# Ledger of designs, part 221: VHH binders against c4kar8

Target 1, 263 residues: c4kar8
Amino acid sequence: MAELSTPSPASPAPLDGGRGDELEKFTLRGARQILQLLQDLITHRGLITAHTGGGHSFMTAVLKVDEERGRVVLDPSPDPQANRRALAAPRLTCVTQLDGIRIQFPLVGLGEGQDKGRPALFAPLPAEMLRLQRREFYRLQVPLAHELSCLLKAEDLARKPVEVSARVIDIGAGGVAVVVPTGAAEFVIGGTLPACRLALPDGEPIELDLEVRNLNRQTQRNGTEQLRVGLRFAALPRAADTRIQRYIFKTERALNAKARGGL

## First folded at step 14 (VHH)

Design i48 (framework vhh_vobarilizumab_d1)
Fold by ESMFold2-Fast, scan of step 14:
Structure i48 (fold): chain B 263 residues (1-263), chain A 125 residues (1-125)
Amino acid sequence: as target 1 above (263 residues)
Amino acid sequence: EVQLVESGGGLVQPGGSLRLSCAASGFTFSDYAMAWYRQAPGKGRELVAGIDSGGSTSYADSVKGRFTISRDNAKNTLYLQMNSLRPEDTAVYYCARVEVTYYDESGSTYEFDYWGQGTLVTVSS
């Protein structure tokens, strides 16, 4: 099961640092909190995209934290030029994701050397880390018992209109992921599906315009092929946004109550 | 349109080697960072190795020195060379791609969002 314990993938593009006061409440500045988050990145073996400026970046990972010396040890690039750019940079902007939570932090004063006889990059511990748990980044895995569906208004290969009832497997403030039988309709990344209907519990279906963002073909255990489709809300009225957020909150609260009660 | 197809898995004795391949289609392969993930039965997914569009690589500590990730942009193919295999390497191995998943007020955000069907690697008998 791919969704049972998803590792933290590297995110290559940093969020705009000009968001000042809005992001301050999501910024960790305590030494113990920073150490804990860095250790979580090590534990999950998460890939980090390190931006060196000038349109350049490389992939790295935190290998360890030296709490006594107040520094972090990073995996160097096998490309010597990438390492030279990193060492020359006044600041690295490191971007990663942990369980759907966006993490971003600066590293300054990068040096090079060896750790356990292997090449390594060293930097002082960051003074701050952004840990962004905004609703736009959170995805609720929809319980099977809820039987959530979205009626998609799409086209077949001949561009004829078709309606497909798709099961919603996850939902967030920015969109849904659904599963459909392979061949049920033609989906094109960037394509718009107008006037689709999202069926939430406790109310009439919500009419939404959806944009196709991603596609993944899967073969199930019974031999049936299905297509996983990621869909972005192209425009979301306030009433629809409120209902979706309330469903997410209510479902999270119920799932958390079960977990606290001892599964 | 985006499709990732893994191959090369199988049964191998401890200390043996396997090379996994991932054939990518439906996008400009050379523009994207790619990764290999694995999931053992009854356990969570673990990021194994990654490679960016420039060819820079990173590895999980558990495989560093034993596994090598590489790419062939002319063939739209991602590889994982696995040496000195151990029973604890037994898992389904997944190829993954980085793509924009949604937009917010800061612009766009990226994560690994396309996965292949996986290929089984068994290290034992």
Scores: ipSAE 0.000, ipTM 0.118, lowest interface PAE 18.2, mean pLDDT 76

Design i49 (framework vhh_vobarilizumab_d1)
Fold by ESMFold2-Fast, scan of step 14:
Structure i49 (fold): chain B 263 residues (1-263), chain A 125 residues (1-125)
Amino acid sequence: as target 1 above (263 residues)
Amino acid sequence: EVQLVESGGGLVQPGGSLRLSCAASGFTFSDYAMAWYRQAPGKGRELVAGIDSGGSTSYADSVKGRFTISRDNAKNTLYLQMNSLRPEDTAVYYCARVEVTYYDDSGSTYEFDYWGQGTLVTVSS
């Protein structure tokens, strides 16, 4: 094997987009704390969305942490284009959850090589990690078995009205993230989708106005691409808010009960 | 007092170009993420482009490849270079200071705490 890449020494990168003071109390900077959090992600098999810029991301995981060499080993994408974008990117922004807590960290100096004879991506340990323990940042990963959907009222490329049934992948107090088929509709960040219908298991669909907050073309672990759309509840009635919170609470309680059953 | 003052709007032919500027005062400009929003007649405000304090950028799909957001921290100024303008780009364009920027599972999330007065862009023959 002649062409191996080793990670370059990490340069610290800010995570807060210009509000360091706002996020400082949620920022881990201690080497021991960072190592422990990364190990917790491995132990809980946490899936990571790695943003490579330009609205692109891929799904990965931390395979191991090499404390001695100060680096992490990541699972590469089965899509070679996603891996090329990652290696060319000046920075990866990694986003994941641990027990409902949002975790975000940068990786700089990504390289490629092999781990135990298998392809791997390598990066120096991040200098900081965000661990957002605020209730407004909590996102429930929606179980696939629940088949939660949202009927979106959107526009196509010609600005004609179109209805898209989108799968809800996560839900929180402030909004949902959905996946939509590629080319099904056009979305503008900050635009409002009126009279969308969120189908919860406990009753009739909830009619909501949703604001588009972010767009991400994500390469799945099977190599296919899908569009992920982050949507904020623009004006949530109290009754709808109560139903959403009860769904989140009941689902988390059920997931926690299953996890505690394993000794 | 936080102030954001937009300029550079005007009438332009389809396929033309304009550069919008936003002069910021009353805060440490280099510490904040900034964004451009637009509002067409009869529609709500929509995010066009964002830039964080580190220079990372985000664009609406409708403008990606045509518009470029940039900043000059020495001049406390935000820019939006608009190329290949279309009639559908006709709107009032607003400069905004971002309160918080963080990522969720689907990408960047922005919260805005201050807006400018706006500058009108009309793309028409």
Scores: ipSAE 0.013, ipTM 0.218, lowest interface PAE 7.8, mean pLDDT 79

Design i5 (framework vhh_vobarilizumab_d1)
Fold by ESMFold2-Fast, scan of step 14:
Structure i5 (fold): chain B 263 residues (1-263), chain A 125 residues (1-125)
Amino acid sequence: as target 1 above (263 residues)
Amino acid sequence: EVQLVESGGGLVQPGGSLRLSCAASGFTFSDYAMAWYRQAPGKGRELVAGIDSGGSTSYADSVKGRFTISRDNAKNTLYLQMNSLRPEDTAVYYCARLEVTYYDSSGSTYEFDYWGQGTLVTVSS
């Protein structure tokens, strides 16, 4: 039972910028606001999932904000391939969360090098940052101790039905993100997985239909690669919705109480 | 205390050679990229040569093929071997520790946080 890498604090799927008017209310464009938010991510050691396109991402963090030179410094991946994908990408889409608030921002013009002798990635300050404080965008990072799992009904490489147990890494009002073993199943964006079973710590598994919304091959901070699947609740009975929301709020309150109590 | 101490400068005839040395102390030398830059009288500073922690080198177009930068991490020393010297190479040569190095689609950026007192190189008959 090897130690697992720290999971992403936020859903790996970027939010659709084409929602324009709706997301504009939550978009920060002031230089001072952007600098303060980036500094908050440093202070709280916020883990960031950086999407390089093509369903690839890696875990990073903001190490430093250089206001005078107009740039951010990021922690590179220990996987050289992830760094090469990032440098080749026309943009990075960075996703994180702070106190349940989803934060998303683009980085363009990524470079690589060293800062005080340490490997680093460099990018100009983002011109905008999205800060979403709404129930539908809130994602709880599932504590590893909860061992939350979802039994997925999917297809294997030969298109035969298969059941795969996936670890739930984050959960929100609209869905879950799970990690699946490499090669365990094939997923199609927009496909429906019927009669899946979500195991919460309190009570019987919840049977529900899930729609595949996104697929991300993520390189962890320890250099290992995993497939992360974003799943939307296609049809959710009120009893199941209430139980999921109760789990989210109870867990978040417990985490907040622990943070205020020290450590 | 970071210290960089240059030596090896002097008067040399055109076509001659000099080897500059830089003794580094007060930091883990092997972790840092290092550079030589120069400043001629009445001119701005220019980067002459750089070497990263892995030993990869870069040179200004004006010195390519004539100068060689090298490092000895066991001795905490940076070197610049200068061959086929020209009057235009006359300058004060500075050893620098690079705080930041990066490259992107626009090129390479070198930012230093410490440099030495310099050593004068005069190429003249």
Scores: ipSAE 0.264, ipTM 0.702, lowest interface PAE 3.7, mean pLDDT 84

Design i50 (framework vhh_vobarilizumab_d1)
Fold by ESMFold2-Fast, scan of step 14:
Structure i50 (fold): chain B 263 residues (1-263), chain A 125 residues (1-125)
Amino acid sequence: as target 1 above (263 residues)
Amino acid sequence: EVQLVESGGGLVQPGGSLRLSCAASGFTFSDYAMAWYRQAPGKGRELVAGIDSGGSTSYADSVKGRFTISRDNAKNTLYLQMNSLRPEDTAVYYCARVEVTYYDRSGSTYEFDYWGQGTLVTVSS
């Protein structure tokens, strides 16, 4: 009944484990390599989406690596229910990116306590980390200042047509991830949203068909809950693909320049 | 710095009662989960009871119904009320500050960063 699915570039969800042989060359298992990568996430203030199962996730960050005790320290959610879900989960699947490179790792045996007098989550160091360096997995985190949006054509709870303006949070060659306002629309994984409009800073909105690839109810760092929807470009015209690639490259260049100029 | 000082131990006959106290200083006591451990002669340390910052308690099966852990945040003090004492309760009792509480299918496991010096409890006829 189910086939192994190819990972969607637009999805914030974990990659398909059935690709073990292909992904092995991107998997880090050396203790020093893992420590260095976690430290890089701290240095670059990398935001992590921690998946707790059942379509739930929350946003966190690595605060510290405790090499002596063999553990990582994570920023807890201000939403107590998100923390309870995380502590009850048999494992977290953590997904983040560094300079557009997708990083994914498991955490098992989550605990809670305090770090330097502040609430924190604790987990043993992961035994492996996935670091994907391939173009097809590249994701640009869209700067909030760009106010990038996608007008989605969907259905409400009564299955009547509605238009929803959704904020684009990441974008790649294969799709986008968007945040949908609570109660605005219903989504079905595998369903097609026709004639949606992606607004880029330069030029007219791009009209395109989007396929729903995943749904995730995510608790943000400020404690609010949002529906995150991963969308694949079903039929992308060449001109649209060129504009999207140009936006990604120019935005990355600008972010890199700003980071070098920032203190 | 952090200090934990236990008191209240002593010699008591089987069926008797004792109340142990732990005076905490050097940190915001109300923010931390706390626990009591004991170590009998020639044996390893055993978790007896725990209490979180919200007052939720947990007990080892060997002491349920007989011991009560409590805290007074205004006094920065942890207590263990011990009733119906048995010879097998003879041990040095330690106050401990919980650094991390881990949750698994078997229940909560505590990891500690500070321990007191201990107070001796002897139950004999």
Scores: ipSAE 0.300, ipTM 0.673, lowest interface PAE 2.6, mean pLDDT 84

Design i51 (framework vhh_vobarilizumab_d1)
Fold by ESMFold2-Fast, scan of step 14:
Formats: sequence, C-alpha cells, structure tokens
Structure i51 (fold): chain B 263 residues (1-263), chain A 125 residues (1-125)
Amino acid sequence: as target 1 above (263 residues)
Amino acid sequence: EVQLVESGGGLVQPGGSLRLSCAASGFTFSDYAMAWYRQAPGKGRELVAGIDSGGSTSYADSVKGRFTISRDNAKNTLYLQMNSLRPEDTAVYYCARVEVTYYDTSGSTYEFDYWGQGTLVTVSS
C-alpha cells in the first residue's frame, strides 16, 4: 500500500501517527472539554461511525456520558457480529461531524452490558478527542433528498469491467465517500477508477478519475451491511473543482439557514 | 489476545538472503493490512514494507527490488524475503498490524496498533 510507504515531497500523503505535532492544536485533552463535546454529540443526535479494524465499521451513537463512573454509553449495533468485532477490537476509532466540524476519538476497553434494561456498550472516557476545524478536513454530509450518485467504472472479481451506481454519502474538497452493496465490485486500496461520473444537481455529470483510499464494511443501524468506499479526486480539472465547491457551499448554506431558524 | 511472533533472523554475509516469518493469532488475519518495520541500534523505527488485505504491496526506497513482502492467509503468516543483503540492513525486524485511526477528505491515516517482539538480522562477515 501507498499509505504505508514514505510519501514523495511532491505528492499529498495521509497523516500518520507520527504527525502528533500537526494535530496537537486540534486535540482536546481537558476533561471538561471532552465531556462538553460528548454532550454536544448527544444533544445533536450525532451519528458516529465506529471503526473496529480490519475494514469493518458500524453506526452508533453516544447515548449517555456517565461522569461518576468515567465512561460513555454507546448504542450497540443490531448486528451481533458487528458487536462481537467491536468487543474483540483493542480500540474503536470513532468518527463523526458536528456543525461541519470533523470529530474523531479513540475508545479503548469496550465492554457490554445493560443501561436501564437495554443492551449497551460501555467504554472509559477518551483521553483525547480531535476537533478538526480546518477547511480541508470538512466533509459535507450529503442530504438524502439530493440523491447524489457517482457512476463508478470498476472491476468484478474476475477483473471484468463493471459499472456501479454508488450513493454519495459525503463530499469534500479532495474526494467523496460512497456506499455500494457488498459484492457489487472489487476495490483495491491505491487503485484508480478512470472516467467515473459524479452527478451533481444542475448540470451534466462530472467525469473524473478516482483513487481508492479506504474500504469499510459498514453495518447500518437497521442491520444491513454496505461497503463504504473512500475515493480521492485525481487530477481534478479546475472547472469540476469549482462546481463541486459551489455545490458544497450552497448546500451547507441552505442547511445552515434551515438550522438557524427558518419558520 | 492479539499476538505477533517473528522468526527467521540470524547472521548472514553481505549479498546473502534471509526469509522472515510472522505468525499472527488472536484476530482475523485476512482482514488486516500488515507491515514490516526495522530498528537499527541508536536509530528510530523505519517502515520497510507493507501489504494490505487485498495483497497490494509497498516498499521503502532503501529496499525496493531487494525485499518482497507476502502473506499466507490460510496460515495466518506474514513473510519478508530479503535478498542482496547489505551491512546497513542490520536491525531488529518487527511485524506490525495496521489500523486506520483518522479519516480526512483525501483519505485515511494509518497507525500500527500491535507489534511483535522482533527478530534480529545481522549482516556481517
């Protein structure tokens, strides 16, 4: 994998665990700040993608912060296998978004039990949380009403060309995340999907090359499994970049206007 | 309980070959990307090679063309074939499991969450 090699100076590279200095200004370590952020996630009913490792994740939410016992209470997956993977994992990497700001935190020492008679997952409060208030880290959660899709030019297990219409779940300056049914196509991290077509509202589909950056089998809250594919824009033309940025800006502004008190 | 156990290190002359193995247990090996790191005395850890769950490989410039990383998912084993060894390859070699710890707009950040105990490779006459 390209992500495991030393990146060239001319190429953008993913952040590694040794980039702590760069991320330090976005890292919350104060107990009060962490508690407040977790409470904000509860108040806004923020959905969390919990990565359990090995390309697996599930959707959860913070149900409660137990300050007295120093722990968080999470909504378990309706899929028992997802819960078993989570409990076996040495760490969950939890990713969510609050008011357009990306939030990420680890949970270590996950256990299971009951909260008020209902199944629950428990973990100690995280020692740190990342709150990434930087434009390049922003991902717009695509409204379901927009029915945004990307036609992927991929390969099946026999390396035969296949076209898959994938639903776009988030979009940012550098790429999109899409979901496809498990088994619809074969994806390889670092592989390039040429001449894919992103269908934005108002206009012709945008033709673009996409690089596969990450793969997760995500168990939805209704128990169905989807493959989440993170895709980076490769050699994006400036006209296409402008259209994508306009879509993000207009959609975010519309969502903010609705939230700020349209009647 | 996740466990990684390296073997295959030893003393070899310059120009020689060694094959390192890493036996993995306590997790579904085939689901994870894996890597080999090395650390020479008095130096930091250097990523040598990586292989993802799909078999795609990557190498440090210092070992490209000389080393080959591979995996056998049926045996839960990671390998590093080292050819044309040089004195500067002398180090303790570690097997590591790769975990995704951060997502940004352009992709994922990877972290290594489990390491083996290491196996010593000495390249000298």
Scores: ipSAE 0.005, ipTM 0.206, lowest interface PAE 10.7, mean pLDDT 78

Design i52 (framework vhh_vobarilizumab_d1)
Fold by ESMFold2-Fast, scan of step 14:
Structure i52 (fold): chain B 263 residues (1-263), chain A 125 residues (1-125)
Amino acid sequence: as target 1 above (263 residues)
Amino acid sequence: EVQLVESGGGLVQPGGSLRLSCAASGFTFSDYAMAWYRQAPGKGRELVAGIDSGGSTSYADSVKGRFTISRDNAKNTLYLQMNSLRPEDTAVYYCARVEVTYYDSEGSTYEFDYWGQGTLVTVSS
């Protein structure tokens, strides 16, 4: 399932056209590597979140790998509707974590049956698995106490320039996610926001160009609506990249130390 | 700030039962999948049970049929009912807010998992 993308000489390539290339260095395609990683998930009893599309997911686990039949056996959901959605889905996106490293793989051709007298889901072995390095794809959830903000240079509904101070809710090597009140500005997926300013605790604001990658409207319990905007770093000087990575590393270590019994 | 506070751990004899609780604050609890992890001395952290925002549950093979995960969204609380406890269940048990990485037609998201401080469960005679 490829998308045709042929930009004219004056047009940029579509933003998602290079997405697969960016992930290729983290993609395992060797049959032996795939079998070993699936076996590691069994050994570590890793729980898997399986996404069936349309915002639906369920929890599962790899029960065994049947190398002779070239298939993986999964634990079905106790919810029959989740299993029906999974069986009807053209593709199941499985996401898990092994020793802090995010692992993602597709399953196609899901079926149901029994394994040693118990209900099971079956699928052909995946042709590929993503093994994402924490430092490359990790998104640090920004502690509220850090009060990180990004001054966005955007446009309002009438396409007039507007500046919006947005709260940074997560940050990674490739970008940030911010929250703005609904209606504060208009964002277009693929649009560029030039000369925005990211305020980190340890120095002057970092001036950077941001590309809009995704938009999510969220309604809080009090009825307040917020727009979550995912933003990619379009260009990042070495000094800025170093400062962002240092902030992520220090904050991650502090949070992980708490999780491991730190103070 | 995201905060998870576990309670209910203790010393029990083999075959006994314990109920662990996790009080969550600083986020919209009902929107997130939640999980219980455990770590025995000298071993890595092991995922024990998970429950998604819709209430669907899953368990590690070692605890399936003995442990039950549940949630009370009105109280922002996660539970783990542990029955028929074995010496090999001895571990520090951690509550976690589950973050999910996925790639769909509209983009990808990836967030940090948050764990609590843990609660010790010791199963011995």
Scores: ipSAE 0.000, ipTM 0.126, lowest interface PAE 10.7, mean pLDDT 76

Design i53 (framework vhh_vobarilizumab_d1)
Fold by ESMFold2-Fast, scan of step 14:
Structure i53 (fold): chain B 263 residues (1-263), chain A 125 residues (1-125)
Amino acid sequence: as target 1 above (263 residues)
Amino acid sequence: EVQLVESGGGLVQPGGSLRLSCAASGFTFSDYAMAWYRQAPGKGRELVAGIDSGGSTSYADSVKGRFTISRDNAKNTLYLQMNSLRPEDTAVYYCARVEVTYYDSTGSTYEFDYWGQGTLVTVSS
């Protein structure tokens, strides 16, 4: 009885020309602001998920900003296939988080070479960057120590029902992102996973329906591949919403306290 | 340039069958999830069926058991086999490539790309 969501009406993407009144105020186009934000990502050693299209991404980082040549230097993947996909892509969509604020920017014209004798990827500086400061765009990066998991009801390659315990890597007001072992289950964007169970550190698991919104085969920093699945909360009950928001708030507060302590 | 070209639509009687085809070019077809969606007169667009790069399929409740989505990666072609057609299946059918372009509070936003006018399916006696 799977139901696919009606595709949302086309919304302007800020990165595709700064369209969309609500997101325009979060779009940075000043050269100095862009340079400063990229330097902040370097200083904080921000990990970046670079989406190369076709459900593929790899984990990278900004190593250097070369103002003289007008380009950014990125850490290549140890997986040659991930680098080949990136170089072939017409555009990379780079997503990261700094102090709880989602940052997103495009890179076009990726090339490869060396920086100080080490392999590197190069791209022209982005003409724009999104810095999304609204709470609705906030995604808590889930601490590994919390061992937060979601039991998914999915199908395998033969379309047989399977239950998969997936590690929750981030969580927000509208959904979660999870890591699924390669080959454990198959997902279709727009498909619904009914009666999944989200295990928070305190209390009983939350039963909820999840819609598949994103599929990424992400190459990790160690060269291994993970399947990352973005899941939207469907028909979220008020009590469940309250518990999820409480978890996010408490965890964010604890993480901010540690950062403030200069640890 | 990415291009999707739909074909196979036409006039059919209730209870009949049609097979739609979508020829894809300009990208590595085997790497993408693909979908069929439709728009009936006076209604919004409805996602009908999806298939991922591994061949796993999903269907809208309104067509489950009657429609079958499939792909031929060697031919860069997506198919929709439509059986037991009903008057309410009358719509323009569009082939879509599923792509993530940016992120929102729900996780990720995906887009559907198509090139052309779709293919019209009319179910009438």
Scores: ipSAE 0.007, ipTM 0.242, lowest interface PAE 8.3, mean pLDDT 79

Design i54 (framework vhh_vobarilizumab_d1)
Fold by ESMFold2-Fast, scan of step 14:
Formats: C-alpha cells, sequence, structure tokens
Structure i54 (fold): chain B 263 residues (1-263), chain A 125 residues (1-125)
C-alpha cells in the first residue's frame, strides 16, 4: 500500500511567506551569512527547486557565487520553456536542503548568458534566506477523538466545483494531511484549492488557501480505497497561524501528559 | 594555462588594411565568446568587436562596416580584418576571452577573464 508522503525539509513545495512573524527568527539577512550558505549549497551540490509562479518550477543548482559582482550563477533547465518562464517571472522562489535543513530564498532580476562558455542563469544575491531545521517540520498526529476536518473546495473529474469534507490526520506549522474518498475530487500536485475551511476546536473555521503538495492512494484491507492528500497553507493570516500553533502545542502537551501520567 | 597571443599590428597609411590574429591556447576555444579591444594613448579601453561561440558578431559604431571579426575554431584563432583605416584607429589592440555574456533587450554585454599582451596599430602617413 502506498503511504502518505510525510512533509520534510526536502519537500520541493515553498513555505508560506505570509508567516513572516513566525519565520523571521529563521531568516538570514547578513551578507556574510548569505554568501556562506550559498557556498555551502555549491559544496554539497544541493538540488534546488525554483518556483516561477503559476504552478511552474524547474530543477537547478548554484554553480557559483560571484561576490565581486554581487550575483549567483544557476544551472539552466534543459527545457528551454522552463528557462523562458523563469526569465519572465518577477521572482523565483528557490527551495532546497542541506542535510535535512530546509533552505528557501527569493531571486529577483534573473538574466541569462554564458559563464566560461557554458549556458547559465544569473541573479543578484538574495537579500534574505530562510533556514529551517528538520524539527521545524514537526507534524502532530491528530487524535481521532478530535474529529478535525477541513472543507476542501476542489473540482471533480469534469472540472466542476465540489466541496469535500476531509478528515485531518496530521497538522504542522506548514500544512495538513487529509483523507478523502477516492474519486471525490481531482487533485494535481502544485494546484491551489481556494477558500477552504479548517475546523479547529476553539472557534470559527479558518478560511485559507491550500496548495496540493503530495498524493498517496491507499487500498485498506477491508477493500476501501482512500486518497491521502498533503496540503500546504498559503496566505495564512497571523491570527490563524497563532490558533494552529496553539492547538498543536496544547495537544502535544496533553499527549505527553497522558503518556507519563496515564491521563 | 590560458594564453592569448596577438599579432599582425604595424604601421599603415590612412585608407589601408591590416589583419590582426589572436592565437589562443590552454582552453577549449570553440566554447568561448571572444572580443577585440583597443586602447589609444591617454584614453581608456574601448570594445571594438565581439563574436560568440555560435558566430554571432557585434561591433562598435566607430568601426561598423570597416572591421570584420571572425574565428577559426580548428586553428584556435581569432581574427580582426581592418579596412579603410583612419588615424583615430591608432591604438594597442587586445584579444580578450569572455567569461560572462549577458543577453538582454540592449544586446550582449561582455565580461572578461583573460587578455593578451596587445599588438600596436599605427595609422599615419
Amino acid sequence: as target 1 above (263 residues)
Amino acid sequence: EVQLVESGGGLVQPGGSLRLSCAASGFTFSDYAMAWYRQAPGKGRELVAGIDSGGSTSYADSVKGRFTISRDNAKNTLYLQMNSLRPEDTAVYYCARVEVTYYDSRGSTYEFDYWGQGTLVTVSS
């Protein structure tokens, strides 16, 4: 049986920039720290997923950091159309990892040319880089008793709007994993589900946009087929993020207390 | 070791012609864009002509129609054919290897990592 892909620092999907307050402590803005981190990506030959917006991305790598000219040199895609999209994009969101530490950074002002006779993409050095350890991708396994649900606004196979109430099986700072009946809706990795509603115990459902990150189809032993969907939060308001973090913290504490005290 | 060695300079009368050569060694010549620069006494360096690995050429307005840049990848040699020479063309001419070529709506912009020793061209009666 296929298993739900657990969100990890290696996941190619970008983190929500709307969580600036929560991510600020993990954001590097010092020129020396940025240069060192980019050099570490070269040394470790880190693969980078560069998101160009509109659900498009391509695989690249940092070939060189040119401190003297204040720019980074990237490996172009073998797909000319991907390079064209990247050059037309106002911003690239680059996602990678170093030994389980998630790294994310913007590139603005992408250009193309050749470096030492080889095709290359060039961009000014980023003004900031996000660096998260594996622990920042913590996922709470939602207790069945909590009956946590998310109302998904999706499309069926005929591209018609449908609403699907999905059970939340895990939740973290970056998203949720849900279970839906096979065939209830069509999901595409990188697709956005707008105006979904996450029901938490402590008040009104949270309205938010979700991005499909991973899909796993499972056939249970009783013959029931289900789809597990990994969903990333997009454009999450700070108040909503605070409520989610509070739920995670309270639930984790309760589970730890139960394990130690038999609660 | 990258080496660029220019030759072909000399004294020529106004209206005359010269052909400059640049012998390249120590790298895969066919992979690189190449350029010719010049520097007149008391003046800064000026880009004269460039040629990319695909053979596309660019010229300074002051030499366009009079000078022709070309390359022979089999011989690892860059050339500059100079016709209708004028006294203002008097300069030391340098061969340069392009490290970086930027492409934008303005054309090609070149950045260089290696230069030759230069060859003197004097245009006078």
Scores: ipSAE 0.184, ipTM 0.651, lowest interface PAE 5.4, mean pLDDT 82

Design i55 (framework vhh_vobarilizumab_d1)
Fold by ESMFold2-Fast, scan of step 14:
Structure i55 (fold): chain B 263 residues (1-263), chain A 125 residues (1-125)
Amino acid sequence: as target 1 above (263 residues)
Amino acid sequence: EVQLVESGGGLVQPGGSLRLSCAASGFTFSDYAMAWYRQAPGKGRELVAGIDSGGSTSYADSVKGRFTISRDNAKNTLYLQMNSLRPEDTAVYYCARVEVTYYDSYGSTYEFDYWGQGTLVTVSS
């Protein structure tokens, strides 16, 4: 009897045909392309956030692709509750990033068992994978060494104003994802947090308004749970946009240079 | 226009069985994942079972081994076979079409579900 809340908020309805046509351009449906992409995730040890619904997710990875049986083998969570939520979910939404490209795919029919004597989760190969090659969907994974933080203007459980320092885990053109200390504040999807301060490594903190778009209790690979909050930039000034883009570009470039062995 | 019409609900005694049907129209049924949800009085909407376009299924822990979801693409119909019914299964059951879901760069989820009007299942002696 695991919690099965699945209360992902509905987004605004798209205009007829527009969104579907745009996403279809980025959708992989060929079995060979899907297998290759899954193998690339294995090769690069790509971390996958698997959303189980109800504001819950866990970190996993593809351990193996079983072409003969037409299934993927996933790393289970060390938290039994996360695995129970995953097995109870009608569909996992798996999200990851490879070489700056956002990848998303569904898994349906999740089961559990063993692979070579070790616990594993199994699912049929996805019929489709979304590979978003648009810069607007790119998220820079923020290096821990940068200690990037955002001071949030939020409310506590009594609806009293509180300031919370949150660690920025990813950043893109449209917003940030942050980790909030447990019990520090209450967040409402669609709520606006005014006059927050984003601290980049270079220069003064950027003051901006943030809209709460996503709330997720994510179980990490070590079994601990984090509250992750997705925040959209609202009315971002040109100067702030330029500084954020510069940070993303410089950091991405530096990470690529390190991967190539240095300067 | 997307339409989902549920049927098959009713009053049954504990241990009884019911089969729910959902007739779909206005879209290519075979291309979409489908799900059954339920909502009991005073509770939020709970996901019961899901089935993708390829026929792979998943179930809530509370119904595993008792409920079976299936689809007939030729008839554009989704089914939920409910066995060994319990008073706790009393709810309005909804058929839903699962849209393509994606996350934007700031963590927002774009998900569009089309729901039917629901069918009432009452499990009582």
Scores: ipSAE 0.012, ipTM 0.194, lowest interface PAE 8.3, mean pLDDT 79

